# Designs tried in a protein design chat: VHH binders against UPF0764 protein C16orf89 homolog. Part 13

Target 1, 326 residues: UPF0764 protein C16orf89 homolog, of Danio rerio (Zebrafish) (Brachydanio rerio) (a7mcs3)
Amino acid sequence: DVIDNILMSLSKGITYFDMQGSNINLDGVVGYIILQAQLREATRTWPHSDFLSLSQRAAAISMLKRLSKSLSTAASTLQETDPKYFKEFEPILDSSFWSLPGEWSSTDPSLVYTSVRAMECYDEHMSDKCMTFLLGTWKDNGTPCIVTKTCRDTMTQFGCPHYSLSHQLLYFMIGTMKGCSKMLKGDLRLSRVNITVGHYKRIFCSNMMKSNQDIFKNSLTGQMQDIFIENILLCGLVGFSDFYKLDWLQSILTWQDQEAGCFGKEEDISHIFEEFLDAPHKRVKRREKTLTDGCSSHMTGVAVSALGGFLNFYLSEQDITKRPII
Short names: E, the ipSAE of ESMFold2; O, the ipSAE of OpenDDE; V2, 0.75 times the mean of E and O plus 0.25 times the DockQ between their complexes.

## First folded at step 4 (VHH)

Design P5 (from A5, 19 letters changed; framework vhh_5c3l_4)
Fold by ESMFold2-Fast, scan of step 4:
Structure P5 (fold): chain B 326 residues (1-326), chain A 119 residues (1-119)
Amino acid sequence: as target 1 above (326 residues)
Amino acid sequence: QVQLQESGGGLVQPGGSLRLSCAASGFTFSSYYMSWVRQAPGKGLEVVSDISSGGDSTTYADSVKGRFTISRDNAKNTLYLQMNSLKPEDTAVYYCAKDLYWSGYFDYRGPGTQVTVSS
């Protein structure tokens, strides 16, 4: 049973978070916040037709309670360890910030770019700065929905690969969820762009779909696994159900560590020695954190979040069959 | 291929100034965060300063804050480090670095340029 396999994986991931929550970075915690939103929706809409369904629902309710407790502890720790970074992204650490899709749609292969750059279009600092302008947290100014020419040009350029592509989508998702739709639409009109926010999201997810198809055929190792899962997470949240493929789910489930319950675990960590540099804290920081057990905070967060999306999709597909007909 | 070439190092007296340059090629320089990293003799690596892709955000190590200024010229694919009020403790090989995989790791460091501060 697909649902059972998802629930088992989520239980392991939540147990891992309970044990390691004080060591997980902000990106990882955000993944668990999104999972909290996904589980809340799942438990609200869960079918109650048979014993298996009731048992699975009870497990999900238990997991939601455990996760809520672990998230409280993790948020407190983040506030102590990175108070300025925590303050800048505090709005996204509320599960009610993250909207879930009300209807499903599909990507469009005709929107796929004719060419894609080999290197990222921009860095994570540019991404984080543009997002904090939308959130109203840049330099504690308190004014949300600030859209600069640099952010508009960066976030609407075509041909971007990997993380710069997925974060162009994330930028518009955060803007929409923060309530910046009018400001974003107005800025695009002033720049004489005839593409809507919704159509940008479809363009980006169509290219993220092409990327995932290529990764799945050619390279399911290392950092490509992280990119693959992030694309599923973000496009699924926007309502593109064609990312919730059974064979993709099965691959993700095999990437979870059997004992630890995390994702992205590596035996050889020699490649990260350059990370141990004497550096001051950057105000807006989103670098990958490898935990003492070799796990990836980022990959674990996006994986459990994506699995929550698969859960809600499969429940919606099975709801018609499992609901009692009176 | 990614190429980074540092220049501008040399011998200087305490209290003096130097300006380092880093010429970049083989990647879209204007799209990446750039850093200056140093290694003193027998010591580990220290990130001295960072600058965002557009040049509008900078950070500095506490040891150099108020004395060093990082800047970039995206039209010339060049990174700069203006070093003022130099101290013997600033003696090190200085490296130009590009961020790796959105993680803050360094994708490539140049061969470095030696800065020696002594009387």
Scores: ipSAE 0.000, ipTM 0.192, lowest interface PAE 14.2, mean pLDDT 82

Design P6 (from A5, 20 letters changed; framework vhh_ozoralizumab_d1)
Fold by ESMFold2-Fast, scan of step 4:
Structure P6 (fold): chain B 326 residues (1-326), chain A 119 residues (1-119)
Amino acid sequence: as target 1 above (326 residues)
Amino acid sequence: EVQLVESGGGLVQPGGSLRLSCAASGFTFSSYAMYWVRQAPGKGLEWVSEISTGGDSTKYPDSVKGRFTISRDNAKNTLYLQMNSLRPEDTAVYYCAKDLYWSGYFDYRGQGTLVTVSS
């Protein structure tokens, strides 16, 4: 059962978070916050057709309770270890910030870029700055929904790859969820561009779909797995159900570390290291201890939240009430 | 369903000319105002030209006015952009788009065609 496979994977991911949450960075914690929103929706709207459905719902309720406790601990730790970054992104660390789709739609292959840049269009600093302008947290300014010309130009440019592409989508998602829709519409209109926020989201997800098709076919390395999953998470969250492919789900499930329950775990390279080093005992011991938490906080966060999206999608397929009327 | 297919881009030397075409299908072409929009490498979208449903009204920004001409053939469901006296700063991916609202908001549907102006 597909639902059982998702629930088992989520249970392992939540157990990992409970054990290692103090070591997970902001990006990873945000992923678990999104998962909390998705599990809350799933448990509220779960179909009650038979005993198996009730049992699965009970497991999901238990997971939501465990996750809520772990998130409280992780939030406290982030506030202590990285207070500036915590303060800047505090609004998105509330699961109620993250809206879930009410209806499903599909990407559009006709919106795929003719050419894509080889390098990211902008860096993490620019991305964070533009998002904090929307959140109202840049340098404690307190005024939300600020859209600068630089942020508009950066976040609307076409041809961006990988993280700059997914973060262009994230920018408009955050703006919408923060309540900045009128300001964004006004800024775009005054700039004489006149493409709607909804159309930008469709353009970005159509290109993220093309990217995922290429990644799935050609390259499944760690960084590409991370990009692949982030694309599913964000576009699924916007309502593009064509990202919830069974083959993609099956691949994501295989990328989870069976012992730790995380994603993006660095292979234990100590045995390769021993081949080339003269003093292996002390160095291998330190290396092995260092590699105990070789998991990717970011990839683990996006993976569990993407799985939450798959869960809600497949549950909606079983519930006539949630299905669109044709 | 709505399909806009741009063509005619390529490499051209400064001072040269190119004619872009946009083949439209899946909607009543003659009922919509049409637009050309471009995106230069590392820059945001720039509106390039606008044409009314009947082709009797056109608009351009100062950056291309006098050099670019937008036209349409409603019988052939085709939009054109004649680009003359091309400059390196005209290097961009060019997109055609249909108007979603009479107020000047447009439905962006094309994949684009690359124009490179360089020696």
Scores: ipSAE 0.000, ipTM 0.078, lowest interface PAE 26.3, mean pLDDT 80

Design P7 (framework vhh_7mjh_2)
Fold by ESMFold2-Fast, scan of step 4:
Structure P7 (fold): chain B 326 residues (1-326), chain A 118 residues (1-118)
Amino acid sequence: as target 1 above (326 residues)
Amino acid sequence: EVQLVESGGGLVQPGGSLRLSCAASGFTFSSYAMSWVRQAPGKGLEWIGRIYTSGSTSYNPSLKSLVTISRDNSKNTLYLQMNSLRAEDTATYYCAKDLYWSGYFDYWGQGTTVTVSS
């Protein structure tokens, strides 16, 4: 049962979070916040048609309780260890900030770029700054929905790859969820071509779909797995259900570490060996970190939240959730 | 001892405005998000909105155009400004210490009653 496989994976990811929450960074914590929003929706809308459905719903309710407890601890730790980022992104650490789709649609292959840059269009600092302008948290300003020309130009440029592309989508998602729709529309009208926020999201997800198709067939390295999952998470949240493919779900489930329950766990013995040879006084610290946490906070966060999206999508399918018992 | 004390409730005419206050003590007020919640007679609890430690706010979409939440950390006080009040806004209003990352409130005030009638 697909639902059982998702629930089992989520249970392992939540157990990992409970044990390692103090070591998870902001992006990882945000992933679990999104999962919390998705589990609340799932448990509210879950079918009650038979004992299997009741058992699955009970498991989801239990997971929601465990997750809520772990998030309380993790958020407090994050505030202590990274107070600047906590303050800047506090609004997105609220599960009610994250809107879930009310309807499903599909991407459009005709919107795929004819050429894509090889390198990222901008760095994380630029992305963070533009998002904090929307959130109203830039340098304690308190005024939300600030849209600069630099942020508009950066976030609307076409041909960006990988993280630049997904973060352009994230920028408009955060703007919409923060209530900046009117300010974003007004700023975009300054261009000669009046493209709506909704159409930018569709362009970005259509290109993220093309990227995922290429990654799935040609290259499934660790970094590409992370990009692949982030594309599913973000475009799924916008309502593009064509990202919730069964074969993609099955691949994601195999990437979870069976013992730890996290994602992106890599064993690089050569890297450990090189550090041992070059820095004798530092190797003990690096060895301890590798043995205690070889996981990716980012990949774990995007993976569990993407799985929450798959869960809600499959529960919303008419043949699963509305099929009568006879 | 954590205490939250609401004030400013009373009788107001339809279309009127009212400002509620919540005085907090027994914890580091500036370190926590705060929420307003109301309960109309015979109805369930309805979340109004919250204010984060950063000063950013988040509102119930049904109420966003009618209310404003603010805080004064120097006075350990939370405020709810309400405009264009309707009969449906008649309720007991609570302030709450908000552990939003856990999805619940750990402490609540006793509530203050707002009655909107002609």
Scores: ipSAE 0.013, ipTM 0.541, lowest interface PAE 7.3, mean pLDDT 83

Design P8 (from A5 with G50Y; framework vhh_8fcz_2)
Fold by ESMFold2-Fast, scan of step 4:
Structure P8 (fold): chain B 326 residues (1-326), chain A 119 residues (1-119)
Amino acid sequence: as target 1 above (326 residues)
Amino acid sequence: QVQLVESGGGLVQPGGSLRLSCAASGFTFSSYAMNWVRQPPGKGLEWVSYISGSGGSTTYADSVEGRFTIIRDNDKKMVYLQMTSLKTEDTAVYYCAKDLYWSGYFDYEGQGTQVTVSS
């Protein structure tokens, strides 16, 4: 049963976080914050008409309680070990910051770019700076919802691949959640009449869907797994349920380390793969932390977060998912 | 295969104490988290408490926080639930449930142990 498989994976990921939470970076912790929001919604809407549903709900409640305790500890540790980065992104470390979709929609293949750049459009520093302008945390001079010409031009540029594409979506998501929708819309209209924030999100997710289809068909290894999961996480959060495909879920579940419960653990062939990272098609440099057990903080965070999205989607479709009429 | 055998239940007066035991076999006990869950008469399952494989982390349902303590002895492959200040609402069949490190879900194989709190 799909829900059982998701719950098993989530329990394992939360157990891993309990053990390694003090070593997980900001990106990983944000993933668990989003999972906390998703589990709260799941436990609120969970069906409880039979013993299987009651047992599943009881497991989810236990997971939410454990996760909440671990997140309090992790937040305190981040404040001590990386106070500047913590301060810059503190607003997103509150699960109430993250809004969940009330309605489901689908991406539009007609919005797919005719050409995509080989290299990322911008680096991590530019991405972080633009997001902190929205949050009001740049250099402790806090006016939220600042949209510079550089950030507007960068974040609305079409043809961006991989992480720069997903971070363009994340920029608009953070802006919307922070309450900056009016400023974003006003700035966009200054030189681009009639393109709404919602339409930009649909454009980005339509291209992230195309990217995931290509990755899934051609090569689903290493860095591409991380990009693949991040696309599902972010577009699912925006309400694009066409990312919650059963075969994609099954692939993600196989990437979880059986012993540790994390994602992105180093493989025997990693040295061969490293030779391809010198290629022009490498991702924007991220502040990634590889844990002592070989796990990826970022990939673990986005994976458990994406699984929380699958959980909420399948609970909304429970009669079809648990008892498909073939 | 995994087996969990609960014991220690019984009849106790409100305000009393009981210690439940769970004997585990068929898996590497110290590598897996353990839970207690309960089923009150005529109601569904309710999660009660969690303990990590090492015993370093514990969590409790709000209804039992401060009254119950979960403990484990990895050498003896036992998990315990020390219950104090028992209330009539604590009346239930208590089950020991394994939270699998490789694949988490409540996995209980025993018949449970009955706890009745009444005067």
Scores: ipSAE 0.011, ipTM 0.542, lowest interface PAE 9.4, mean pLDDT 82

Design Q1 (from A14 with Q99S W104F A109S; framework vhh_sonelokimab_d1; at its last look DockQ between E and O 0.04; V2 from the best seeds 0.00; counts 0 for: pae O 12.2 > 2, placed apart)
Fold by ESMFold2, look of step 5:
Structure Q1 (fold): chain B 326 residues (1-326), chain A 123 residues (1-123)
Amino acid sequence: as target 1 above (326 residues)
Amino acid sequence: DVQLVESGGGLVQPGGSLRLSCAASGFTFSRYAVGWFRQAPGKEREFIGAISGSGDSTYYAVSEKGRFTISRDNSKNTLYLQMNSLRPEDTAVYYCAASFGLPFYEDSSYDYWGQGTLVTVSS
């Protein structure tokens, strides 16, 4: 049963958070915030068709309660240990910030780039700064929905690989979830070609799909697992359900440490981050946190939230209340 | 063999309308973004617009000012361009083309091209 396997994995991931939440950085905690939104929606819409579904829903409700309690503690810790980053990104630490898809769509292979750069287009510092302009946290009581020329040019350029590509999508996701769609659309119309916010999201996710297909086919090694999962998380949240493939789910479940409940154990992605950040933009200190048990805070966060996306997708597929009654 | 064949060109009065068609064969039409370009004598080829393989996304050059509409019918392997409010400046050879990917507004990104159909706008 696919739902049971997802729930067991999420339970282990929440148990890990119960034990280690005070040591998980902001990026990892955001993953659990998104999971909280996903569990809240799943429990609200869970089908009531048989005993198994009632038992599964009860487990999800229990997990949501545990997760919500642990998240309050983790937020306090982040405020103490990284107060500047906490202040900049506090708005996304609320599960109500994260919109879940109401409809499913598919990516379009015809929108894949003809060439992709070997190196990341920009560093994490630049993408974080651009996001603070959207959130209004670039200064005390800052104006939200600011789209500078530098951020527009950076976040709309084609051909970016891996994390710069996924963060281009995240930029537009945060902008729309914050309510900046008018400013985003208006600024994007300055190009020679009128490309809407929705079109950019489809372009980025079509390329993230191509990237994941290549990773899965040719090089599904430990160092590529983090970006593979992040692409599923983000494009699934936008509503591209072709990311919710059973083979991909099975791989993610295999990567979980069955005793600790975390992801990325004994897979040190710090070298990958350094290599990506050695692109032509200036180096910035990385925000990945590898715990003393070898777990990756970022990979654990994207994994539990990607699994939450799988949960909601498969629940929507079994919801027969929307099918015609014969 | 891969083939793209434009039709529907001709002479039209200013302010008039034309509908161009592009019939595709010899390749998996639905897997390609397809687009329209035009070239006036002595000028570079100019992007008009494109539509994604699925047909769910359309893109237009801002210079056309909303006068043109691109559509496709994957069941008939056909791309369309509806042109309204035509001006003498629209006189050009119009090409359809199929692209493997982005950036579809550059002619270097297109793998297959039609031979073109002439549109003349004159009083």
Scores: ipSAE 0.445, ipTM 0.805, lowest interface PAE 2.8, mean pLDDT 86
Fold by OpenDDE, look of step 5:
Structure Q1 (fold): chain B 326 residues (1-326), chain A 123 residues (1-123)
Amino acid sequence: as target 1 above (326 residues)
Amino acid sequence: DVQLVESGGGLVQPGGSLRLSCAASGFTFSRYAVGWFRQAPGKEREFIGAISGSGDSTYYAVSEKGRFTISRDNSKNTLYLQMNSLRPEDTAVYYCAASFGLPFYEDSSYDYWGQGTLVTVSS
């Protein structure tokens, strides 16, 4: 069934992490941290007690134990190899930081932008900086939940495409999880006065849904696979269940290297990102790391965490006979 | 067996109102998003709107926003469609549909369908 397929994939992904975790970049590790949170929730709330279900739960528990061990090692390695970046994002390298959805919602087609910018709205350096202001890691012992005018204006801008859009959502997610209650305070734009953080999340995910639909229809290669999965990860984590489509899951599962257990091996995604730098999408290269085996750290982390989301979503079905079979 | 049964259809005058119901059985209703579609003679089926399992989120086709309201009662396993200011062009068979994973705009991805109820708007 669908649970077995997800668990099998996750097992491979975790095995890969056991072997290559010390070489995976911070973004990839964050993905596995989110997976840890997903697995903890799944095992805690496992809905069925038949023999098969108990076996599946046992498998998930085993995976969680393995993953926890590997994450400790990976985090230590990151602290040693990139102490500055580690310090900036250390708060999100804790599974307890990541809240999982308590209820499910759906996106709103009426919130899809009438026009989308051809270029990314900002580079990853800008988004990282804004996130550190929320986290309080912009300096040693920094005050958290700071929202500069620049960050507010940038992260609330409509019409942003691709990663600038997903990072807008991530920005608000981090703020919410950090407990920043006044993220929109000081916004003097009259047209925005009634827009809440929840509304922004809904707007962003609605447009990300449209993006994913378009990607799924046209091309699922390279960078498009990465952003496709990232959108599922983030919006699913926020609680939009309409991202957890069975056909999308099936596609994602086919992208996994069946031998290594990683994602992004077929295409040098990092190279693609570089090529896109010359294209209208001009994304500033974050610390993208292609591993020596050709796998993408980012895509691997994003994929396994998204799959963790699929797991929890399908486990939410109380009638086991209605669970998809693939 | 999964069953969706629409009711409340009939003849109504232009400008009138009608409330449709959809009774669900055979699955955990509160865990499924449910929605309404309609199909006029000789036309393709079109999306009207849907509501999340918890009922906290609704969305509508842009063309129908404001006239139609979707709600649900999970204690009764029932989906509702309130239609106001009805027009002759609203004449169609109205279908209830359910999905564990709600597809965005795409009817082909819904898991379960009712048999439909006819709504006729005419003077």
Scores: ipSAE 0.005, ipTM 0.252, lowest interface PAE 12.2, mean pLDDT 89
Fold by ESMFold2-Fast, scan of step 4:
Formats: structure tokens, C-alpha cells, sequence
Structure Q1 (fold): chain B 326 residues (1-326), chain A 123 residues (1-123)
């Protein structure tokens, strides 16, 4: 049963988080925050069709309770170990910040870019700055929904690959969830084309879909696994259900470490090379943290979060109006 | 043998309406995003709007002001532009074009172009 496989994987990931949560960075914690939002929705809307579905729902309720306790501990630890970063992103560390889709839609292959850059369009510092402008946390400013020309130009440029592409989507997601829709709409009127925030999200996810299809066909290893899962997580959250493919789910489930319950254990080599390429005075492009057991904090967070998305999608497709969840 | 043929242009009074059509042949129409451009005498070519291959997404230039609506019928291989509340400044040759991808507001993103149809808004 697909639902049982997801629940088993989530249970392992939550157990890992309970044991190692004090060592997980902000990006990983955010993944578990999103999972909390998804499990809350799943348990609220779970189909009441038979004994098996009620048993599965009980397991999900148990996991939600365990996760809530672990998150409280992890948030406190993060505030102590990285207070500046915690302060800058505190608004997204509340599961109520993250909205879930009410409707499902599909990406559009006609919206792909004619050319894609080989290198990222911008670094993590630029991404963080633009997002903190929306959140109102940049340098103790306190004013949310600040949209600069630099952030507009950076976050609406076409042709960006991998990390910069997914973070352009994340920028508009955060803006919408923070309540910045009016400010974003006004700023976008200064562009050549009257493209709405919703249409930018569809453009980005259509290109993230093409990226995932290319990754799945050519190479599903190392850093590409992380990018692949993040694309599923973010576009699924926006309502693009065509990312919730069964063969993609099966691949993700095989990447979980059987002993530890984490993801990205093989990513240690990629992290070492990334760190080696950075000058001693320069930060890495992604705030990746290699845990003492060799696991990836970031990949574990996005993976459990994406699995929560698959859970909600499959439960919506298992609605008793279509067929029993058995 | 790819061809795009515009029709429906003509003389119309200010405040009137026109529907332009673009008939596509020689390629799989539903796989392409298609758009409308116009060029007035003595001015540069201007983007009006585009519609994705599926028809689910439409994109309009800021100057459109909600008076124009783009649509497509993939079963008929036809693109449409509904133009309402026309003004003398809308007088131009209107072109349809087919694109492999973004960005839709750049001429260079379009591979195939029609020959154009003249729209004159005058009393």
C-alpha cells in the first residue's frame, strides 16, 4: 500500500529528527515544520472509509504528536546556536505560516525556457536578503513586504537553473504567505509584461518539472537527488500535483538510510568538494550541514516534507467518492 | 511548410470591437505557445499577449489595459484576439507568432510569424 510505505518512511524520519534534531540546521528544521503542517491537514481530512484507513490515521496522529515535541526542542536549540539566522527566518518556523493547496493543477511544457544557464543566477546571500525584505527581518528593519528593483529583477529573470530556480519560486511563496500579494502585484506592474505572481509560479514549476524529468532520465545521484526532491516539495506546495508521480516517490523512498532514517548520507563527498572550492573568507552557496552520522540536514528536511506532500495528494485521490483507501 | 495566416482585420469606429483569427498549419499547434504582436506606422513592434500550448495560461503586456483577450482552439489550429473598446491609437498591423518557449515578450523567442492583418480605428 503506497500510504503504508509513506507512513513507514515518515516514522523513520521523525525518529531520526527526535534523536538528532539538536544538530539539524534551519533549512532542515523548516522541512520538518512543513511536514507538521502537512500531517495536521492529513489527519484533519483523512477519509473515514474502513478499519485500515482508521488505523493509518491513528499512526499519522501519533507521528504528528511526536513531531510537535521534537520541533519545540529543535527550535530552542537553533535559537541558541545561530541566533542571527533564527531571528531573520523566525516567521517561517511556524507551521501556520505554510499554506497548503486547495486545488490541484498541472505544469505546462510550453512555458519552459529556450535556454538555461550552466551556473546559478545568484548566491544564497542574495536569496536570503530578498526573502528577509519580504519577512521584515532584514537588519532590524521591522517593515515587511519590501520589494526592491534588484529583488524583482533577480527573482523574475528567466533561464536560472537548480537552486536559483527553486528559490525564485520560494521567494514568491514566502511573499504570498507573509501577506505581501498587493506589494508584489504593484511592483510587477513595472515589468514589460503583466505577469501575475501565480503565473510566475507556474512558469517556475514548469521549468522545475523539465529539470526533474532530465535528472530522473540521466542521473539520480548525489546533489541531483536534493534538487529533485526540493522541486517536488515546493511545486507540490503550490498545487502542481503532476510532481506526485509514483515512480518518483519510489525512488525517494529508496534513498532513505535504513539504519538512521535520514537522507543524503552519500552527499558528504559533494559537501567536501563544495567547501574546498570556497575561499577561507567566503561562505558556501548552500548552507549545507553534514551531520556526525554523515547525513544531510537539508536533504532530510526536504525529503520528509515532500513525502508529507505525497501523503496529502494520495489521500485526496483515495477519497471515498472515488474508491476506498484499502 | 509552417504557416500562420491572420484574418479579421479592417476598418472600425472608435469604441468598436474586432476579433482577429490566426490559422496555423504545418506543425503540431498544441505544442507551441502562440502570441500576438502589433506594429503601428513609425513605431517599434509591440507585444500584446501570449497563450500557452495547453491554453491554461495567458500573458498580457502592461499596455493592454484589459481590453484585449487572447484564446485558442487546438482542435481547429486557430488562435484568437478579441479586441474591445478600440481607440485610434490601436491602429496597427497585427501579427501572430509561434514560440518554443519563454520569454514571450521578446521577438527572438518566436520562430514562426504570420504576414499580418491591418486594423484601422478611425471615424
Amino acid sequence: as target 1 above (326 residues)
Amino acid sequence: DVQLVESGGGLVQPGGSLRLSCAASGFTFSRYAVGWFRQAPGKEREFIGAISGSGDSTYYAVSEKGRFTISRDNSKNTLYLQMNSLRPEDTAVYYCAASFGLPFYEDSSYDYWGQGTLVTVSS
Scores: ipSAE 0.362, ipTM 0.726, lowest interface PAE 2.9, mean pLDDT 85
ESMFold2 (binder alone), look of step 5: mean pLDDT 83; pTM 0.843

Design Q2 (framework vhh_sonelokimab_d1)
Fold by ESMFold2-Fast, scan of step 4:
Structure Q2 (fold): chain B 326 residues (1-326), chain A 122 residues (1-122)
Amino acid sequence: as target 1 above (326 residues)
Amino acid sequence: DVQLVESGGGLVQPGGSLRLSCAASGRTFSSYAVGWFRQAPGKEREFIGAISGSGGSTYYAVSEKGRFTISRDNSKNTLYLQMNSLRPEDTAVYYCAADTGLPWYSSEYDYWGQGTLVTVSS
């Protein structure tokens, strides 16, 4: 049962977080915050049709309880060890900040770019700055929903690859969840661009879908696994259920370390040097935290969060009859 | 590449008003958030206020709110600081600064002007 496989994977990931939560960076903690929101929704909407469903729901309730306790500890530790970054992103560290989809739709291949840049369009500093303008936390200003021309131009440009593409989507997701919809709509209208926030999200996810198809076909290793999972997580959160493919789920499940329960674990340091030579010139993600056990904080966070998305998708009323046995 | 040049400084009587201008060179002035700062002799540089690239958002230091007004004219590539009810303690070199975002303290701004001296004295 696909649900049992997801629950087993999540249980391992939550156990890992319980043991290592004090060492996980902000990106990783945010992933577990999103998982908390998804498990809360899953336990609320869980089917009660048979004994298996009741047993699985009980397991999910137990996991939610464990996760909530671990998150309280992790948030306190993060505030102490990285107070500036904690303060800048505090609004997204509340699971109630993260909205889950009420309905499902699909991406549109006709929206795929004719040309995509080889290198990232911008770096993590620009990404963080634009997001903190929306949150109202840049340098303790306190004014939310600030949209500069630079942020608008950066976050609406087409042809961006990898992390800069996924972070353009994340920018509009954060803006919507923070309540900035009116300000974003007004800014886009004044720019003479007849494209809505919703349509930008659809354009970005259609290109993230094309990216994932290419990654899955050609290169499913290292950094590409992280990008692949992040695309599933973010586009799933905005309601694009065509990202919740069974073969993609099976691949993610195989990338979890069987003993530690984390993702992105590399024991051979020579692989890290090989990836460095081929790495994008600039990353839009905060510098990756590699834990002492070789695990990736970021990849672990996005992976467990994406698995929570798969869980909610497979539990939805319309998709129960499509649930495969694996 | 943006270059900033302040003008309009000079001697003014207590209680008087003065308008400073900051002229920017470049085709992308509207893409920059711009701010005003001042530095009095023997004191640290002090933030006065900032305005977003579009002009839709303005931010002021609490101590200056109500006496000073920031505006911009993107068609003229110019930033303004209107100063009213001037006091001797407003005597300082006034600087304009530009950034690709919206930082409100001096260490984060990308480009700075040379400054213009304002002296409030009888």
Scores: ipSAE 0.000, ipTM 0.105, lowest interface PAE 20.5, mean pLDDT 80

